# Designs tried in a protein design chat: VH-VL binders against Asparagine synthetase domain-containing protein 1 (ASNSD1). Part 5

Target 1, 186 residues: Asparagine synthetase domain-containing protein 1 (ASNSD1), of Gallus gallus (Chicken) (q5zjn0r2to187)
Amino acid sequence: CGICCVVALSSQHTICDYFSKDLHCHLRRRGPDSSQQLIKTVSEPSYECFFSGHVLHLRGLMTPQPLEDVNNNIFFWNGEIFNGVHVGDSENDTEVMFRHLALCSSEADILSLFSSLRGPWSFIYYQASGHSLWFGRDYFGRRSLLWQLSNVSDGAFCLTSVSVNSESCNQCQEVPASGIFKMDLR

## First folded at step 27 (VH-VL; from j4 with light chain T32Y R33S)

Design i3
Fold by ESMFold2, fold request of step 29:
Structure i3 (fold): chain C 186 residues (1-186), chain A 118 residues (1-118), chain B 111 residues (1-111)
Amino acid sequence: as target 1 above (186 residues)
Amino acid sequence: QVQLVQSGGGLVQPGGSLRLSCAASGFTFSSYYMSWVRQAPGKGLEWVSGIYSGGSTHYGDSVKGRFTISRDNAKNTVYLQLNSLRAEDTAMYYCARGSYGEWYFDLWGQGTLVTVSS
Amino acid sequence: DIQLTQSPSSVSVSVGERVTIDCKSSQSVLYYSNNYLNWYQQKPGQAPQLLIYWASTRESGVPDRFSGSGSGTDFTLTISSLQAEDAAVYYCQQYYSLPLTFGQGTKLEIK
């Protein structure tokens, strides 16, 4: 799956400044069968998040990403669950994980959920009620997740599953596999 | 043999406290979610509280702030501390195992009765 | 909180007959392709026992005369050919959101 999240924390830059045709092409190659894009614009506190997901179809039934629930939470999943959470034969890891996250009411719940998982994974979770962006990788870092931190002082933050040559993306670095991260969008 | 064996319970005064225990055997306790579910005499089932495998806790609205669920994975035991008890807390209390990282309860203890009266 | 309403509240049926028990949820418990709805059986003097999870998946050891169906807000437990041992109270339970909630129960009696 090709996944990307761009957060604009000020009016100084737009999402267009950080999302190029070249990045879109690289994301699409990872998930050529479908793409879905969502923009969350919040006025109080003021921020804008752009989510772009590109998924290869599962045999028979399409599972597009990102997923969105009734509470406007957004979830991306790139991985497989070997153990720690039940995933039936007709189930999708992304749907199972999002359901479990929707049941979490605290930071400890979210940390506990991921600490019990076995398998290669990376994720991005936007929690609308808390104005929070959660993300991370499995302990061994077996699924790619990159961040670009050089733009945060300019009011922008980027997460992506792929690297691409552009001004905004040529300084992307692997997100450390040392833990689960939370960004407060307030 | 896979089982949950409960202990504790009894008669307590309103405002009193009690601690319920539920000992697990025959499975990898630390990998399962655990819950307490109660049933007042002649009534239906009410979910009381739950605890994730990693220790995060949740409570039903009627018991928030008064009850505390905890687990000791070294002892394969889940506990329910009942504080500030009221007459409406009188019930059979069951511990239940949430299967495979989910909240469907495939294993139940035998139940312990808690009676709150003066 | 999600409210589950079962109907009927009680039913009396002869051995060998078909029984249906309905559970209606105050909001959908369908999350993408999965319905987060369970069914339990509680015989007199016993703890509840899981019959069905994911709305339609039988727990191991549950006879195939028990089946679950439905989606979203409307669910049905069916006993295709009732046996005397099936006399019990039946509960639906949602695990779509916390707090977890149960239906009020349906008492099944054998005529």
Scores: ipSAE 0.006, ipTM 0.515, lowest interface PAE 12.7, mean pLDDT 79
Fold by ESMFold2, look of step 27:
Structure i3 (fold): chain C 186 residues (1-186), chain A 118 residues (1-118), chain B 111 residues (1-111)
Amino acid sequence: as target 1 above (186 residues)
Amino acid sequence: QVQLVQSGGGLVQPGGSLRLSCAASGFTFSSYYMSWVRQAPGKGLEWVSGIYSGGSTHYGDSVKGRFTISRDNAKNTVYLQLNSLRAEDTAMYYCARGSYGEWYFDLWGQGTLVTVSS
Amino acid sequence: DIQLTQSPSSVSVSVGERVTIDCKSSQSVLYYSNNYLNWYQQKPGQAPQLLIYWASTRESGVPDRFSGSGSGTDFTLTISSLQAEDAAVYYCQQYYSLPLTFGQGTKLEIK
């Protein structure tokens, strides 16, 4: 599936600058079966997050993305689980992973969960109560996840599973597969 | 052989303390959630405490503030420290393994009896 | 906290008969497509043993005569052809949220 998250740390219109028609087209090619967008606007620490997900039903039942829970957490999953977490015949990797993340109470729990997984994956996880954005890739980097670090000084941060060619506005780089990352949005 | 072997039970006075141990063998202990579940004589099962693979702890309402769960991954052992014991804490205490990332208990210890005599 | 209520409290059944045990949850334990409910068997003098997880998935080594069904708030454990060794107390347990909770138990006796 194609996944994208854009964070604006000020109340600017920078989200529109990073979500182009070309990006949407590439995301849709990765996940043509379902598309969802969510915007989270937070006033306390001032930020805005745009989440766009595009799903192909590769494993089990189709699950539209992003997922959102009752605590306003947001989850994207691009991958599959071979081992490490039980996934039944009628289960879906995205739903299973999101539930496990919701049960984690510490950073160590989250890291342990991902260290036990076998399979290709990348993910984005927004924790509303902690104003935190978690993301990462499996150890071998078998699922694409890119970040755009050159725009952080402009008050914007972008994660995406696809790359589009752009010489003037965007320079996406692969997120290192060496670990799991946490961004404090406060 | 995959097993959980418990120790540390016994008779103790009200207000006293006791430490239960549960030693794991035959599986990768550090990857599993662990729990303690108790059963008072003639009664049903009550979840007491759980510990994530990363060390975060949770407790049932009846034991919060009195019991402490911990794990030592180097020794493949989970512990339950029981403090400020009461007569109603008299029970068989089981340690149980949660499967990878879940709280269903696919492996149980033999049980350790704790008797709080008043 | 999620309360689980089992019925019946006890039942006496002959070998070869079918028995059902119900578990009702005070709130749904369905998370998207997965039901977070387990069934355990506890024989006299023994630790509990896992029978069913995810409401309907048999644990390895559990005989085919045991099956779980239901969704949301209403769940059933069925033993389709009772054997003498099935005499035990049966518990449902939810793992949808912490604290984990068990049903009060159902005692199954052989006539």
Scores: ipSAE 0.006, ipTM 0.551, lowest interface PAE 10.4, mean pLDDT 80

## First folded at step 28 (VH-VL)

Design z12 (from j4 with light chain T32Y)
Fold by OpenDDE, last read:
Structure z12 (fold): chain C 186 residues (1-186), chain A 118 residues (1-118), chain B 111 residues (1-111)
Amino acid sequence: as target 1 above (186 residues)
Amino acid sequence: QVQLVQSGGGLVQPGGSLRLSCAASGFTFSSYYMSWVRQAPGKGLEWVSGIYSGGSTHYGDSVKGRFTISRDNAKNTVYLQLNSLRAEDTAMYYCARGSYGEWYFDLWGQGTLVTVSS
Amino acid sequence: DIQLTQSPSSVSVSVGERVTIDCKSSQSVLYYRNNYLNWYQQKPGQAPQLLIYWASTRESGVPDRFSGSGSGTDFTLTISSLQAEDAAVYYCQQYYSLPLTFGQGTKLEIK
């Protein structure tokens, strides 16, 4: 599965300018079964998010990523649940995790949820109401998730499950597998 | 044997407090979501509270701020602290296990009667 | 909150007859492809026991005569051939969203 999230805090460039063709190509190769893109523009606070998901179907019915709910939350899942939550035969891991996240009402809930999981995973979760971007990897870091902070004045923050040998991605580093991260977009 | 055994109920005056206990055996307690469900005499079932394996909690609106659910995984026990009790809190209280960590309850305690009366 | 309304509230049926109990939710409890609706049986003086989860999956140990059907907002518990030991109160329960809620119950008596 190829997942990517770009967050831009300025309007000097279109959000798509931060998403290279090369990165897109690598993401598609990682998840050839389905591709989907979403853009979220928020005026107050001022930020824009670009989501690009490319799904490798594993079990259940194929679900394009990212998922979006009625509350404008966005969710990427790159993983396989071995234990911790019950995934029905008609469900997939992404849907199940997204549902559980929707039921979380605190940071503690979110931490508890992921702490209960067994199996490889990485995720990106945009929580619209809190203007928060959550992301993380399992303790063993079995699923890649890289982050990049642009040094440009109008820079963007990028999360991606694939590395690209480009000038823009040379500064990409693996997200530490030390816990869950929460970014306040305000 | 897989079971939940409850204790701690009784008669209490309005404004009083009780602590209910539910001891689990026969399964990996720390992996399960646990809940309390109550049933007023002659009435239906009402979900009261739930607690994740990691300790985060949920409450029904009728008990928020008064009841506290907690767990001790080392003792395989879930607790319900009942404070500021009201007459309408009179009920049989059941502890229940969320099956496979979910919120359909496949294992129930025998129930503990809580009576709030002057 | 999601309200669950069962019908009928009570019913008396003879042994061997087919029984259906309906549960209607105030909003859909379908999340993508799964219905988060369960059924419980509570016999007199006993704790509830799980019969059906995810609308139609029978819990282990539950007799084949019990079945669940439905999706979205309309669900049905069916007992294909009522037995004497089936006298009980039946509850539907949703966990699509918090708070968890139960139907008001259906009392099934043997005629």
Scores: ipSAE 0.632, ipTM 0.865, lowest interface PAE 1.0, mean pLDDT 93
Fold by OpenDDE, fold request of step 29:
Order: sequence, then C-alpha cells, then structure tokens
Structure z12 (fold): chain C 186 residues (1-186), chain A 118 residues (1-118), chain B 111 residues (1-111)
Amino acid sequence: as target 1 above (186 residues)
Amino acid sequence: QVQLVQSGGGLVQPGGSLRLSCAASGFTFSSYYMSWVRQAPGKGLEWVSGIYSGGSTHYGDSVKGRFTISRDNAKNTVYLQLNSLRAEDTAMYYCARGSYGEWYFDLWGQGTLVTVSS
Amino acid sequence: DIQLTQSPSSVSVSVGERVTIDCKSSQSVLYYRNNYLNWYQQKPGQAPQLLIYWASTRESGVPDRFSGSGSGTDFTLTISSLQAEDAAVYYCQQYYSLPLTFGQGTKLEIK
C-alpha cells in the first residue's frame, strides 16, 4: 500500500502544495487497486492534515484507505497480520486494527496492541480528540515508512510509505523501527 | 493439557481483601489476553477485568479502584487482587482466556468462590 | 455500555425439538463486516463454554446442531434438535466495546 500523511502547521502554503505529483504517482503505483484522499482542518489548535491512501488488496474484501470512524479518527495500515489478533475471512487487517485501536483507552493499550502483532506492518493513526498522530513500523522495519519535518518556516510534517526524488521528499528518512511514535499536534 | 487452574478465594468480612490466582498450562500464556468473569449465586455472568499480554488493564465499573488485575508471564499466572470487598462481590470468579487476542473466551478456569459476609 | 437482553429468560423443551434463543443489543455490535457477539453454554455446576463467536462461527468441538445467526442488534442461537445434555444456561456476550457485557442468560430445561 501507498500511504501518506501531511500535517501543515503553518498557513503560508496550502496543504496540497506539500503533495507533489511525483509522490502521488509513486504512492499510486504501490496501491493500484484503490485511491482515496482526505483533508482534515482543525481550527483549535490550528493545523491541517492531508491523507492520501492507495490500497493494494491482499486478503478479504478490499477496504479503501484511510479509514475514518465516528470520532474522526483516521487510520492507515500497511501490513499483514500473521498473529496477535484474529482476522476473520470476511475481514481485512485494516478494519481489524482500526477496531482494536478504538478499544484502546490509554497509551499503554496501544503499545500492548502493537507489541502483540506478528507480521510486517507500518501504520499511521490520527487520534482527533487528543490531536495526536501515531505511527510506527514493526521491529524489523519490513514496511517502509519515511518521515520529514520541514524547517520552522515551512511548518509541515510528512509521513510516507514511498520515497521520491522530489522537493517534498528529498530529505525523507526512514522512521526508526524501534516501536511506535506519538506526535502531539498542539 | 491446555487448562486454567484457579486458587484462592474463601470467606471474608466486608472491607476485607482476597487474592485470586489462575495458573495456565499447555499454551503460550504470555500471548493471550486474560480476563476475570464473576457470577453471583443464582445470577448471570459479569465481566470484571482484563489484562493484555503487555500488562495494560481494563476494569468493569463496579470494581474500579478496588480490584487489581495483574499477571506474571514467567509463572504463567494471572491474579486478581480484591480489596474493599462488599457483600455484592460475593460470587464465583472465573478466569478466562481471550482467544487469538480477541475477547471471546475459549478457555475457562474451574472457578473460585468468594463469599463476603459479616 | 452495551446492554444485551435475551429472550426468553427460561424455556422448557422436549428432546428432539428445535430451540431458539434471542439476544438483542442496545446498539449495533457490527463493525464493517463482522459482528462481535458470542454465545456461551453453562451447564449446572460448570464453568461457561464457548459455543459461537462472531455471531455465527461455531467453536471447535461444538456439535452441528448449534448455530448462530443475526447481525447488528438482533441475534439468535438455534439448537436444531435438542439433546438431553443441552440442558444449561445460555449467555450472549459482546465485545464490540468496553466494558464487555453479557446477556442475563436463558435457562433451557428438558421436558
């Protein structure tokens, strides 16, 4: 799958300015089965999030990404669950993981959830109520996830599962495969 | 043999404390969500508490602040510390295993009776 | 909290007869394509045993005469041909959200 999240903390540029055609093209190649984009604008605190998901269907019924729930949480999944949670034949990993995340009531719960998983994975999880952005990779880093934090003047943060040779991603680095990360967007 | 064997419990006065134990065997205990479910005499089932493999915990509202679930993965044992016991806590307490990281319980202990009475 | 209400509370049925037990949820326990509702059997003096999970999937070792159906808020446990050993209390349980909750139980007696 091709997954991307851009968080704009400054109003100097539109959120779309940070999403290059090259990045879009590479993301689409990773997930040719479905493409979906979503923009979230938050006034207090002030930030804007752009989500672009491109799905490669593996098992179960295909679910476009990102997922969004009634609490305005947003979720990307790029992985395969081999063990740790039960995925039914009619389900897919994305739905199952999103459900489990919804049941988490603490950071410890989230950590416990991901620690129980077996298989390659990376994820992005926007938690609306806490203005938090969660993301991470499995211990072996089997699914790529890159991050880039622009300078203070640019005021943008980008997560992407693909690397491109463009202005938007020239300085992208792989997210350390050391667990999960939480960013406070406030 | 895959099983859960419970111990502890008994008769205690209101305000007292008990500690229940549930020893697992025959499976990789550290990989499973474990729960306690209780049943008052002649009544239905009530979920009490649960604990992830990593140690994060959940509680029913009726026991929050009084009961503590914990686990020792090295000993393949889950515990339930019962404090500030009340008469309404009188019940058969079951430990149960959440199947495949889910919260349907495919393995149960034999139960331990807790009686709170003056 | 999600409340589960079973009906009937008790029933007496002869061996060989069909039995249905209903479970109604105060809110939907359907998440996308799966229902997070389970059924348990508790025989006298024993711990509960899992019969059905995900509304309709039979647990390993459970006889074929037991089946689960339903979706959303309405679920049914069916015993196609009641056997003497099926005398028990049956419970539905949801884990769509915390806290986990059970129905009040249905006592099934053999005539």
Scores: ipSAE 0.644, ipTM 0.866, lowest interface PAE 0.9, mean pLDDT 93
Fold by ESMFold2, fold request of step 29:
Structure z12 (fold): chain C 186 residues (1-186), chain A 118 residues (1-118), chain B 111 residues (1-111)
Amino acid sequence: as target 1 above (186 residues)
Amino acid sequence: QVQLVQSGGGLVQPGGSLRLSCAASGFTFSSYYMSWVRQAPGKGLEWVSGIYSGGSTHYGDSVKGRFTISRDNAKNTVYLQLNSLRAEDTAMYYCARGSYGEWYFDLWGQGTLVTVSS
Amino acid sequence: DIQLTQSPSSVSVSVGERVTIDCKSSQSVLYYRNNYLNWYQQKPGQAPQLLIYWASTRESGVPDRFSGSGSGTDFTLTISSLQAEDAAVYYCQQYYSLPLTFGQGTKLEIK
């Protein structure tokens, strides 16, 4: 699946500064079956998050991404669960993972949930109430997730599942598979 | 023949430790979530701890840091290590099986009593 | 934490009568199409037994006189035509979020 999250922490930068036509084209190529985009604008603390998801049918029922729950949390999932949590024959990994993330009440719960998962995966999870962005990859890094660190000093942060052959993404690096990351948007 | 059989329990002093065991039979234990639920004498039910099929552990606030849930899928057994026991930990402890990838409990052990007193 | 409040705390009812037990949740336990709420029966000296899950789905082997209803924050367990063996304490439980929580229980006695 093609997934992207852009966070803007400064009013001097907008989502358009970081979501290029070339990036959108590459994301659609990875997931041509469904496209969805969401914007979260928060005034206190001040930030803006842009979420763009592009889905292929891999198994189970199609689940358009991103998912949003009743608490305005946002979830992207690119992967498969071989073991660790139950996934039924008529279910898909995205819905199952989001449900179990929604069940968690603490950072320790979230870290424990991922520590037992088996399978290739990468994810992005926005917790609205905590103003937090969680993301990461499986231990072996079997699913792509890239970050653009050069823009953080300018008050912007970008995560994407695709690497584009363009100037806008030549500073993208693989997110390390060494752990699960939490970004405090405050 | 589908069952959970508990063992362990007994009388311990405050500050002491105890290990409870719950042996499963008649089903594929490694595919199920497991929990411990306790009930103080004359009181209601309190969820103590849960463990996913893959080993992720979660705890109720009153036991966090003192109790440890674990599982041995090769032995079809879930354990609860109770450390730093207090008088309020006196209860009947039940192991329970979560079903259908969720935390509703369709199979319960017979219960083991833990008594913490001086 | 999600608090579940049951009412009444106890009830004494004759065989053949209808009984309702309410469970109110401090926040909605509805996620997509499912209400993440269970009901258990605990007879004296026994472990709890599952009666109802997803608010209204009867567990296998549970008699038709037991039914669950409600959505969101308000739930009801109904026992139609009460039997003597139904004397027990009844608990609701949510599994919408951790920690898992139970209602305080409703004691059902036969007159």
Scores: ipSAE 0.397, ipTM 0.770, lowest interface PAE 3.2, mean pLDDT 84
Fold by ESMFold2, last read:
Structure z12 (fold): chain C 186 residues (1-186), chain A 118 residues (1-118), chain B 111 residues (1-111)
Amino acid sequence: as target 1 above (186 residues)
Amino acid sequence: QVQLVQSGGGLVQPGGSLRLSCAASGFTFSSYYMSWVRQAPGKGLEWVSGIYSGGSTHYGDSVKGRFTISRDNAKNTVYLQLNSLRAEDTAMYYCARGSYGEWYFDLWGQGTLVTVSS
Amino acid sequence: DIQLTQSPSSVSVSVGERVTIDCKSSQSVLYYRNNYLNWYQQKPGQAPQLLIYWASTRESGVPDRFSGSGSGTDFTLTISSLQAEDAAVYYCQQYYSLPLTFGQGTKLEIK
């Protein structure tokens, strides 16, 4: 599936500055079966997050992404679970992973969860209570996740599963497969 | 064979300490969540502590601050250090394996009795 | 924080009869489409054994006469045709959230 997260920490920039129609088209090619967008605007601390997800029906019942739970956490999953957590034939990998993340109460829990997984994956997880954005990819980097670091000084940060030759993403780089990352939005 | 074999336990005075051990065999221990579950004489089951495959730990309210769970993946062993023991800690202590990334317990040790009495 | 209450506390039943055991949760244990509730059997002098996970999925090697049902807050373990070896205490357990909790148990005796 095609996934994108744009974080705006500055009131002088908008989500549309970084989410181009060209990027949207590339995301839909990865996930043409469903698309969903969510915006989280937080005033204290001040930030805005834009989440856009585009899903193929890969396994089980189709689940539009991103997912949001009752605690306003947001989750994207691009991957397959071969082992490490149980996924039944009627279950969706995204729902299973999100539930396991919801059970985690510390950074160590999250790291332990991903260390136990087998399969290709990349993810984005917004943890509302901690004002934190978690993201990463499997050890072999088998699922794409890119970041754009050149705009961070402008108060913007972009994660995407696809790259385009556009003003917003012309300097996108692969997120290293060496670990799980946390961004503190405070 | 796939099993959990427990050791440790016994009679201890209030305020004393014990260390329980649970040795795993027949499966890839490092991939599993582990828990300790206890059962006071004639009573039901109480979850005591759990440890993620990556080492993160959690505790029930009645033992937090007094008990410490740990694991040694090189020795395929999970431990429970029981400190500041009270009479209410008297129970059969079970080691239990959770499934991959889950907290349902599909394999249990034989149990180790801890008696706290003066 | 999640309390599980089982009913009945005990039951005496003849071989071949159907038995039901209820487990009620103080809050829903449903996350999306899955119920995070398990059933265990504990025979006298033995450790507990897993029967059912995800409310209704039978563990490997568990006889077909054991089945689980229910969703949200109300769950039932059913033994369709009781056998003598089924005499035990049965526990439900939630793993929707930490701390993990068990029901108080239901003792099943053979008449």
Scores: ipSAE 0.012, ipTM 0.594, lowest interface PAE 8.3, mean pLDDT 81

